# Ledger of designs, part 15: VHH binders against Tyrosine-protein phosphatase non-receptor type 20 (PTPN20)

Target 1, 254 residues: Tyrosine-protein phosphatase non-receptor type 20 (PTPN20), of Homo sapiens (Human) (q4jdl3r159to412)
Amino acid sequence: IMQEFMALELKNLPGEFNSGNQPSNREKNRYRDILPYDSTRVPLGKSKDYINASYIRIVNCGEEYFYIATQGPLLSTIDDFWQMVLENNSNVIAMITREIEGGIIKCYHYWPISLKKPLELKHFRVFLENYQILQYFIIRMFQVVEKSTGTSHSVKQLQFTKWPDHGTPASADSFIKYIRYARKSHLTGPMVVHCSAGIGRTGVFLCVDVVFCAIVKNCSFNIMDIVAQMREQRSGMVQTKEQYHFCYDIVLEV
Key: E = the ipSAE of ESMFold2; O = the ipSAE of OpenDDE; V2 = 0.75 times the mean of E and O plus 0.25 times the DockQ between their complexes.

## First folded at step 6 (VHH; framework vhh_7nfr_2)

Design r1 (from s03 with D31R L101S; at its last look DockQ between E and O 0.42; V2 from the best seeds 0.00; counts 0 for: pae O 8.4 > 2)
Fold by OpenDDE, look of step 6:
Structure r1 (fold): chain B 254 residues (1-254), chain A 128 residues (1-128)
Amino acid sequence: as target 1 above (254 residues)
Amino acid sequence: QVQLQESGGGLVQPGGSLRLSCAASGFTFSRYAMSWVRQAPGEGREWVSSISSSGGYTYYADSVKGRFTIARDNVKNTLYLLMDSLKSDDTAVYYCAKEGSHLEYGDYSPLEGYFDYWGQGTQVTVSS
């Protein structure tokens, strides 16, 4: 397992980071060293505006799985985030981070704080219709209104809340349930998956989701191959050796 | 170049109020989200509150929700923190911080790397 991880780290990956490094876009990145490839970045609108997000396509057993991997929104990029979600017709957001970890903000609230008051953005209005706090994750149901057209969209957010600041979840079973619920909830567009940087926990989610789908379909899978595909499309996917090892551990629990 | 200067700290009784100010210079203040961070004696730094560039969005730590109010004046290039119903646990050095866009991801102290620039801090002491 460790040898595989090291091999992945040493792999020369294609792609450039020109868009993310443009002066006008630098403020839109949470981390300077975590950028989308130009070839796989998610363009916004007709003008192809910038957001730190990547299309991820994984092929396994003849089936393609389609995701958007992205960083946790900054205070200044919340509107861009919702634009991305709606333009791609995504109905599920998987959030694998808490808002605050280690005493700092890892992700700003991009949703309303109450059922009574919507989040008012420049181009969107987000209503919280209902939410459920479970033992390991939170379910939020949103109605998102595009102001320009008046069109309303239903979006489900699933936030995993038990990933520790350091390491991996103590309970593999909790994360398994979370991923399965996300997959079950998916209806349209690419599933939007984010943590803080959009590569570590996000990568683990994508990898394990594909593996679970393969198991259900009685298909073979290779974790190294899956992670390699992800890293070709977003640098650093499954960021640490512990996270990589955790992918294998979870599979053994199924 | 970039400068952040806090003021308004002091000694106050429990239940009292203070208003902190942060004068910003050396950058386009209205383009950046700003935050308050505090450090209690013997403790690490902790995030307190943030405000968007336009002031339209505000965020608070659970420990200060309902008691503190963050605000800004983009004409005066000044960040504010209104602190009401102060508690002994609020005793700390309070720092004005600019959220950065060129952060490095790594195994480091998150708070020190999350913000581009810090003020020198202002002492707030809540004591009977």
Scores: ipSAE 0.015, ipTM 0.335, lowest interface PAE 8.4, mean pLDDT 91
Fold by ESMFold2, look of step 6:
Structure r1 (fold): chain B 254 residues (1-254), chain A 128 residues (1-128)
Amino acid sequence: as target 1 above (254 residues)
Amino acid sequence: QVQLQESGGGLVQPGGSLRLSCAASGFTFSRYAMSWVRQAPGEGREWVSSISSSGGYTYYADSVKGRFTIARDNVKNTLYLLMDSLKSDDTAVYYCAKEGSHLEYGDYSPLEGYFDYWGQGTQVTVSS
């Protein structure tokens, strides 16, 4: 398994990062060295404005799985994040981080905190309809209303709260339940998945989701191939050898 | 050049209160999250509290939650830590720390690399 990860690390992938490197866009990146490829970045609106997010399409056994992998929103990019979700018709957001971990801010609170007061954005109003707190993840149901048209869109956000600051979870069971719940919740658009940088925990989520779908359909899969596809569309997906090994650990339990 | 100057530390009895201040200069204060980090004698640095650039988001270590309040004044370029119900194990040097301007993705243990500037610290001593 480690030989596979080292081979993936040694691949020479000739993508460009011009949009993310433009001076006007540098403040929109949480980490200056984690950028979307120009060819797969998610554009905002007609002007194709910048957000640190990548479309990812994974093909396995003739089936295609469609995601948006993105960084945890910055305070200044919360509006952009919701615009992305709505323009792509996504109904599921998988958040694989807490807001702060070990004194390091990983992602800002981009949603309304209570049932009483919506989050007011430039073009949208986000209402928290209900929520459920489970031991390992929180389910939040949102209604997002576009101010100009009054049209609304339902979004389910699933926040996994028990990923350790370093390494991977000791037990795969809670994460397995989380991923399966997210897949069951999916109805429209690409599934939006993020952690802090949008490459590590996000990569594990995508890999395992594809594998579970393959198992359900009694279809073959190759973890190395799945990760290779992801890395072609967003640089560095599945960041560490421990995360790569964890993908195999999860599969072996199922 | 970036300067962070803490003040307001001192000797206080258990159950007492202090207000720490951190005067910031040499950068656009309102663009960055700010944190308090403390270091007890012979110990590593322990994160205490953080506040977003706008002041709208605050975070606390479990050990201080409910007792400490972080605040900022973006007009005066000052970070505050209001410390109530002080205990002997709050004794430490308290540092004001600025979120890095150009973060690279990586491991930030024990917070090194995440903060690009630190103050000189102010001593808080809680003795019974």
Scores: ipSAE 0.738, ipTM 0.897, lowest interface PAE 1.2, mean pLDDT 91
ESMFold2 (binder alone), look of step 6: mean pLDDT 80; pTM 0.816

Design r2 (from s03 with D31S S35N A61E L101S; at its last look DockQ between E and O 0.38; V2 from the best seeds 0.00; counts 0 for: pae E 10.6 > 2, unsure alone 64.8 < 65)
Fold by ESMFold2, look of step 6:
Structure r2 (fold): chain B 254 residues (1-254), chain A 128 residues (1-128)
Amino acid sequence: as target 1 above (254 residues)
Amino acid sequence: QVQLQESGGGLVQPGGSLRLSCAASGFTFSSYAMNWVRQAPGEGREWVSSISSSGGYTYYEDSVKGRFTIARDNVKNTLYLLMDSLKSDDTAVYYCAKEGSHLEYGDYSPLEGYFDYWGQGTQVTVSS
């Protein structure tokens, strides 16, 4: 497993980061060295505006799995995040982090907290219609209304709350249930998945989701191939050897 | 060079009010989110409040919600913290902090690594 991860780390992938490196876009990146490739970045609107987000298409057994991997929104990019979700018709957001972990800000609160007061954005209004707090994750149902047209869109956000501050979960059971629920919830558009930088925990989620779908269909899979596909479309997907090993650990538990 | 200079601290009675200011220079102030962080004697640093680059979004640590107001003036390149209903446990050195533009990635980075520039701090003391 170690040799596989080292081979992935040493692979030299062609790709450019011109959009993310433009001075006007540097403030839109949570981490200066975690950027989307120009070729796979998610554009915003007709002008192709910038957000730190990448389309990810993973092919296994003739099936294609479509995702958006993105960073946790910054205060200045909350409007952009919701615009991305709506323009891509995504109905599921998988959030694999708490807002603050170990006293460190990992992601800003980009949604309305209460049923009584919507989040007011420049072009949208986001209502929290209901929520359910489960042992391992929180389910939030949002209605997003575009102010100019009155058109509405339903979005389910699934926030996994049990990833430890350090390392990876000792038991995979709760994360397995979370991933299965997210897949069951998917109806339209790419599944939007984020953690803090959008490469570590996000990469684990995507890899394991594809593997579970392969198991259900009684199809073969190769974790190294899946991670290689992701890394071609967003640099550094599955950040650490511990996270890579965890992908194998989860599969063995199932 | 980036410079952040806090002012406006001092001694105040419980229930009193203060306005902290942070003068910023050496970078495009209006392009970055800004933060207040405090450190009480013998304690670690504690995040207090954040404001987006435009000023359109504000966030507060639970213990200061409803009492503190973060604001910015992008013309004067100045960050503010308006503190009302001050309590003795608000006693701390208050720092102005710039969101990092060159942070190295890590899901578990320490608070100090999250912000790339800090001011000298201004002392706030709440005592009767």
Scores: ipSAE 0.005, ipTM 0.296, lowest interface PAE 10.6, mean pLDDT 84
Fold by OpenDDE, look of step 6:
Structure r2 (fold): chain B 254 residues (1-254), chain A 128 residues (1-128)
Amino acid sequence: as target 1 above (254 residues)
Amino acid sequence: QVQLQESGGGLVQPGGSLRLSCAASGFTFSSYAMNWVRQAPGEGREWVSSISSSGGYTYYEDSVKGRFTIARDNVKNTLYLLMDSLKSDDTAVYYCAKEGSHLEYGDYSPLEGYFDYWGQGTQVTVSS
């Protein structure tokens, strides 16, 4: 397992980061060293505006799995985030981070803080219809209104709340349930998955989701191959050796 | 240049109240989230509270929830911390800190890496 991880670290990956490094886009990145490849970045609107997000396509056993991996929104990119979600017709957001970790903000609220008041953005209005706090994750149901057209979209957000600041979840079972629920909830578009940087915990989610789907379909899978595919499309996916090891450990629990 | 200047600290008895202010200049204040951080004697710096650029969202350390209120006036370029029901454990130098816009992802100290500018601090002493 360690050898595999090291091999992945040494792999030369294709792609450039020109869009993310443009002066006008630099402030749209949470981390200046975590950028999307130009070839896989998610363009916004007809003008192909910038957001730190990547299309991720994983092929396993003849089936393609389609995701958007992205950073936790900045205050200034919340509107862009929802534009991305709606333009891609995504009905599920998997959030694998808390708003505050290690005493700092890792992700701004991109949703309303109450049922009574919508979040007013420049181009969108987000309503919280209901929410449920479970032991390991939170379910939020949104109605997102595009102001220009008046069209309403239903979006489900699932926030995993038990990933520690450092390391991996103590309970593999909790994360398994979370991923399965997300997959079950998925209906349209690519699943939008984010953590803080959109590479570590996000990568683990994608890898394990594909593996679970393979198991359900009695298909073979290779974790190294899956992670390699992800890293070709977004640099640094499954960031740490502990996270990589966790991918193997969680499969043993199934 | 960016400048942050705290004020409002002082000596107060347990159960008392203080209001801290932070005057900001040298940047577009309304475009950045702002934070309060404190450092007790012999301890490291500790995050206390954050507020979004517009003031719509606020965050607090667990130990100060229900007692402290962070606020801002974007017209006056001023950050506030209303501290009620003060305890001896609240004794510290309080700093206002600006969130950075070009952070690097990595294994670093969150406070030093996340904030790019700090004030000089204001002393808060809670003692009977």
Scores: ipSAE 0.065, ipTM 0.520, lowest interface PAE 2.1, mean pLDDT 91
ESMFold2 (binder alone), look of step 6: mean pLDDT 79; pTM 0.799

Design r3 (at its last look DockQ between E and O 0.05; V2 from the best seeds 0.00; counts 0 for: pae E 11.4 > 2, grease 26.6 > 24.2, placed apart)
Fold by ESMFold2, look of step 6:
Structure r3 (fold): chain B 254 residues (1-254), chain A 124 residues (1-124)
Amino acid sequence: as target 1 above (254 residues)
Amino acid sequence: QVQLQESGGGLVQPGGSLRLSCAASGFTFSSYAMSWVRQAPGEGREWVSSISSSGGYTYYADSVKGRFTIARDNVKNTLYLLMDSLKSDDTAVYYCAKEGSHLEYGDYLYFDYWGQGTQVTVSS
């Protein structure tokens, strides 16, 4: 396992980060050196504006799995985040972080807090219709209304709350159930998945989701190949050797 | 500037032994994990071994486990690779590599500086 991870770290991947490195876009990045490739970044609107987000397509046994891997929104990028979700017709957001971990802001609160008061954004209004607090994740159901057209979109956000501040969970069971629920909830568009930087926990989520889908279909899979595909489309997916090992640990429990 | 200079390579017979060293300067050596990486002719780079900053933890690729020993001297700022029971497959240029500061990339692990390498040739 460790030898595979080191091989992935040593692989030279060609790619450019020109859009994310533009001075005008630097404030839109949570981490200065965790950027989407120009070729796979998610554009916003007609002008193809910038957000720190990458399309990820993973192919396994002829099946294609489509995601958006993105950073946890900044206060200044909350409008951009919702625009991305709506323009891609995504109905599921998987959030794999708490807002604050170890005293550090990992992601801004980008959704309405209460059932009574919607979140007012520049072009959208987001209503919290319902929520459920479970042992290991929170389910939030939103209606998002585009102000100019009146068009309404349903979005389910699933926030996993049991990832430790450092390392990986001691037990994979709760995370597997979370991923399975997210996959079952998926109806339209790419599944939007984020943590803080959008590469570590997000990479584990994508890998495990593909592996589980392969198991259900009695189809082969190769974790190293899955991670290699992700890294071609967003740099550094599955960030640490411990996270990589955890992907294998999950397989053994299934 | 970070500088890593390997030495101790050479020609050796199968089953023989060789000791590599890597002199480090330009950074606080004792604060960083270090690795040996090798590259055989016409091949990609292959991770060989890593050692923690204190030297308390060591890691080995399966291909060298039980035959190679990584060590460091934090007073002399020197990394070592003790190679025993050498095989033809061990023929490569061996590089000393410094682990980068993962604080710039969260927990992201990568090697940010490399030596020039030292050639190890195992043949009869």
Scores: ipSAE 0.000, ipTM 0.380, lowest interface PAE 11.4, mean pLDDT 86
Fold by OpenDDE, look of step 6:
Structure r3 (fold): chain B 254 residues (1-254), chain A 124 residues (1-124)
Amino acid sequence: as target 1 above (254 residues)
Amino acid sequence: QVQLQESGGGLVQPGGSLRLSCAASGFTFSSYAMSWVRQAPGEGREWVSSISSSGGYTYYADSVKGRFTIARDNVKNTLYLLMDSLKSDDTAVYYCAKEGSHLEYGDYLYFDYWGQGTQVTVSS
C-alpha cells in the first residue's frame, strides 16, 4: 500500500495551471499550490469565469463516474459556488469538513443558518427547507433560486462531521454509511464533493464511492488505478499516505 | 508591502466594551474578506469573526456571537470589531487577518497576512 502511494507521488502528471494563476483569479483560491488544471477546470457562465473546481471522471469496469471536486468556498466565492452547482445541474453536495477546525476556518457557510431566512447572494437566493442532524453527518435540503430567471432548484447537502483535524475517521462504518447515502441521493449532474482544499478528504470520498459501486455491480477494481485517474484530473487527490491507506481499510470493512 | 495595523486594545472591566480598528494598506482592501483572530495566553489561535469584501456577510464564533460585531469601511481601508459585554475569557491578543489567497500548501491556514496584534485585557 505504501509502495503504491509513493509510486503515485513520484509520478509527474501533465497539466497547466494558467487560469488559476491569473492575477485576477488568485484571490479566488484558498491555497496557492492547490489549483485546477486548465483542461479539467469547471468554467462558469458564457464567459468561462474561474472557480477552483475540477471535473473528475473515473472509469471502472466500463462504467464512468462523474464528479466535481472543489475547495471549500471563500466568502468571496460563495456565489460562484452556487453558480457552478446549478449550471451543472448537480443535486447533491458532499461536504467533508467542518466550518471550523482547530480554531481555523476551513469553509464558510454557503447556506442559510435558519429555516426562516434565506441566504441572500448577488445572483442567488438559498432557502433551507429542512435539515436533519445525524450522529455522523448532517442532511440539508435547499431550494436555490436564480434571481435573474426566478428558476428554483432542489439541492441536497450532506456534511460529514466526524473527520478529525488530523488523520482519518475513527469509524470506517460511519463514513461508509455517509458515502452510500450520498450515492443513493444522487439524481442529476456530477456529484459536487468538497473539503477544505478539495483534494484530500475529497479524494478519499471519490475513491471509496467508485469502489462501493464496483462491489455492488460485482466488478473488479484497483484503488491505485482509481487514484491515478483522479490525479490526472486534479493534482494531489488523496493527499496523504494515511488517507490512501484508509481507502484500503474501508474496503475491508465492506 | 501588505500592512495591517491593529489599535484600540486595552484594559477593561468585565461587562465593558471596546472597539478595535485595523488599518490596511498594500492591497485592494475592498476585494478581500477580513477577519479577527485572537490568541489567549497559553492557547492557540482562535477565529473570532469574519466579514465579506463588501460587508454583506458576517460570521462569528459561538463564543462571541451576540456580543461582538464586525464591520468595515472600504473607503477608509479599515476593519472594525465592536466588543460588548466583555468577559475575562476574552482576554487575548487580537489580530487583524486578511483572507488567504496564497497560502502555502499543507499549512491549511485560512489567512495569509496578519497584523502585529493589539492586547485586550478583561479584568476586575
Scores: ipSAE 0.014, ipTM 0.301, lowest interface PAE 8.1, mean pLDDT 90
ESMFold2 (binder alone), look of step 6: mean pLDDT 83; pTM 0.835

Design r4 (at its last look DockQ between E and O 0.83; V2 from the best seeds 0.00; counts 0 for: pae E 3.1 > 2, grease 26.2 > 24.2)
Fold by OpenDDE, look of step 6:
Parts: structure tokens; C-alpha cells; sequence
Structure r4 (fold): chain B 254 residues (1-254), chain A 125 residues (1-125)
């Protein structure tokens, strides 16, 4: 397993990061060293505006799985985030981080604080219609209104809350349930998956989701191959050896 | 050029209250999240509270949740910390800290790029 991970690191190809490195876009990145490839970045609107997000397509057993991997929104990029979600007709957001971890803001709230008051953005209005706090994750149901058209969109957010600051979840079973629920909830567009940087925990989610789908369909899978595909489309996917090992551990428990 | 100046610290009895202020200058205050961090004698720095740039969202350490309130005035370029129900364990130097603009993933040593000089808070009977 560790040898595989090392081999994957050696395969990291230099990509083009021109859009992310533009002076006008630098402030839109949470981390200056985590950028999307130009070839796989998610363009916004007709002008193809910038957001730190990547399209991820994984092929396994003849089936393609389609995701958006992205960083946790900054306060200044919340509007862009929702634009991305709506333009891609995504109905599920998987959030694998807390808002603050270890005294550090990892993701800003991009949703309303209460059921009574919507989140007002420049181009969107987000309503929290319902939520459920479970032991290991939170379910939030949103109605997102595009102000220019008045069109409303239903979006489900699933936030995993028990990933420690360092390492991997103590309960593999809890994470398995979380991923399965996300897949079950998916209806349209690419699933939007984010953590803080959009590469570590996000990568684990994507990998395990594909594996679970393969198992259900009685298809073969190769974790190394799946991660390799991801890294071709977003640098650093499944960031640490512990995360990579965790992918194998989870599979053994299924 | 960036300056953060804390004030409002002092000696207070257990159960008492204090209000800390931090005057900011040399940068666009309203564009950055701000935080309070404290350091007790012989201990490391401990995060206390953070507030978003607009003030719309606040975050607290478990040790102060329900007792402390962070606030800001973007017109006055001032950060506040309202401390109620103070305990002896709250004794520390309290620092105002500015969130950095460009962080590196995995290295949070520069998460705060500017600090104030700190203000002493002592809770004692």
C-alpha cells in the first residue's frame, strides 16, 4: 500500500495553473499552493470566471463517475460557489470538514444560520428548509433562488463532522454510512465534494464512493488506478499516506 | 505599517466581566477575519474566538463558549471581546490577530500574519 502511494507521488505531472495564478484570482484561493489545472477547472458563467474547483471524471468497469472537487468557500467566494452548484445542476454537496478546526477557519458558512432567515448573496438567496443533526454528519436541505430569474433549486448538503484535525476517522462505519447516503441522495449533475483544500478528505470520499459503487455492481476495482485518475485532474488528490491507507481499510470493512 | 493595539485588560474577580478592544490600522480591516488568542503563564497560545470579515459569523473555543462574545465595528476598525463569567483559568495575555491573506495548505504557522502586543487579563479573588 505504501509503495503504491509513493508510486503515485512520482506520477504527479506538472500541470498548468495559469488561471489560478492570475493576480485577480489569487485572492479566490484558500491556499496558494492548491490550485486547479487549467484543463479541468470549472468555469463560471459565459465569461468563464474563476473558482478553485475541478471537474473529476473517474472510469471504472465501463462506467463514468462525475464529480466537482473544490475548496471550502471563502467569504468572498460564497456567491461563486453557489453559481457553480446551480450552473452544473448539482443537487448534492458533500462537505467533509468543519467550519473551524484547531482554531483555524477551514470553511466559511455558505448556508443560512437559521430556518427563519435566508442567506442573502449578491446573485442568490439561500433558504434553509430543513436540517437533521446525526451522530456523525448533518443533513441540510436548501432552496436556492437565483435572483435574476427567480428560479428556485433544491440542494442537499451533507456535512461529515467527525473527521479529526489530524489523521482519519476513528469509525470507518460512520464514514461508510455517510458516503452511501450521499450516493443515494444524488440525482442530477456532478456531486460537489469539498473539504478545506478540496484534495485530501475530498479525494478519499471520491475514491471510496467509486469503490462502493463497484462493489454494488459486482465490478472489479483498483484503488491505485482510481486515485491516479483523480490526480491527473486535480493535483494532490488523496493527499497523505494515512488517507490512502484509510481507503483500503474502509473497503475491508464492507 | 499594519498595527494592532489591544486594550481593556486588567484585574477582575471571578464571575466578573471585561471588554477588550483592538484598534486596527494599516490595512483594509473589513476584508479580513479577526481572532483573539490568549497565552497563560507557562502555556502555549490558545485560540479563543474568531469573527468573519463582515461580522456575520462567529466562532468560539469550547472553553469560552457561552461566556465570551466576539464583535467588530468595521467603521471604527475595531475588534471587541466581551468576557463574562470570568474564571481563574481565563487568566492570560490576550492577543488580537489578523487572518492571513494567502495561506499554505498544511502549514498554518502563518495563519495569523499580524499580532498585537497583547493585554493582560488577571482573574483572581
Amino acid sequence: as target 1 above (254 residues)
Amino acid sequence: QVQLQESGGGLVQPGGSLRLSCAASGFTFSRYAMSWVRQAPGEGREWVSSISSSGGYTYYADSVKGRFTIARDNVKNTLYLLMDSLKSDDTAVYYCAKEGSHLEYGDYSLYFDYWGQGTQVTVSS
Scores: ipSAE 0.223, ipTM 0.637, lowest interface PAE 1.4, mean pLDDT 92
Fold by ESMFold2, look of step 6:
Structure r4 (fold): chain B 254 residues (1-254), chain A 125 residues (1-125)
Amino acid sequence: as target 1 above (254 residues)
Amino acid sequence: QVQLQESGGGLVQPGGSLRLSCAASGFTFSRYAMSWVRQAPGEGREWVSSISSSGGYTYYADSVKGRFTIARDNVKNTLYLLMDSLKSDDTAVYYCAKEGSHLEYGDYSLYFDYWGQGTQVTVSS
């Protein structure tokens, strides 16, 4: 397995990061060294404005799985994040981080805190309609209202809360159940998946989702190929050898 | 150029209160999240509390939840920590820490790029 990961690390994937490196866009990146490729970045509106997010299409057994991999929103990019979700008609957000871990802010709380007070953004009002706290993830149902049109959109957010501060989950079972629930919840648009940087835990989620779909269809899969496809579309997906190994550990669980 | 100056520490009896302040200069204070970190004698640094750049989001270590309150004043460029119900385990040097300006993923050594010299809080044995 380690030979595969080293081979993936050694591949030189030519790609450009001009949009993310523009001075006006630098403040829109959580980490200055984690950027979307120009060719696969998710544009905002008619002007094709910038957000740190990448389209990812993974092909396996003749099926295409479509995602947006993105960073955890910054305070200044919360409005952009909701615009991206709505413009792409996405109904599921998978969040694979707590807001703060070990004293480090991994992602801002980009949704309304209570059922009583909506989150007021520049162009949107976000209402928390309902939530359910499970042992390993939180389900939140939102209505997002665009202020200029009054148009309303339903979005389900699924926050996985049991990823350990270091390494990967000791048991794959809770993470598998989380991914299965996210897949069952998907109706429209690409599934929006994020952690802090949008490459590590996010990459594991995408890989496992594709592998699980292959298993239930009795189709073949190749984890190295799946990760290679992801890395062509967003640099550094599945960041560590421990995360890569965890993708294989999940296969053994099934 | 960046300077963080803590004040307000001192000697307090168990159950007492203190208010720490951190005067910030040399950067746009309102752009960055700020944190309090403490270090007891012979111990490593322990994260205590963080507050978002706007002041709208606050976070606390489990050991201090319900007893400590973090706040900021973006007009005066000042970070605060109100400490209530102090106990001997709270004895430490308390540092004001600034979120880094240029974060690199996976490099936690640069998450806080500037620290103050600290202020001593001593809760009597």
Scores: ipSAE 0.402, ipTM 0.743, lowest interface PAE 3.1, mean pLDDT 89
ESMFold2 (binder alone), look of step 6: mean pLDDT 81; pTM 0.816

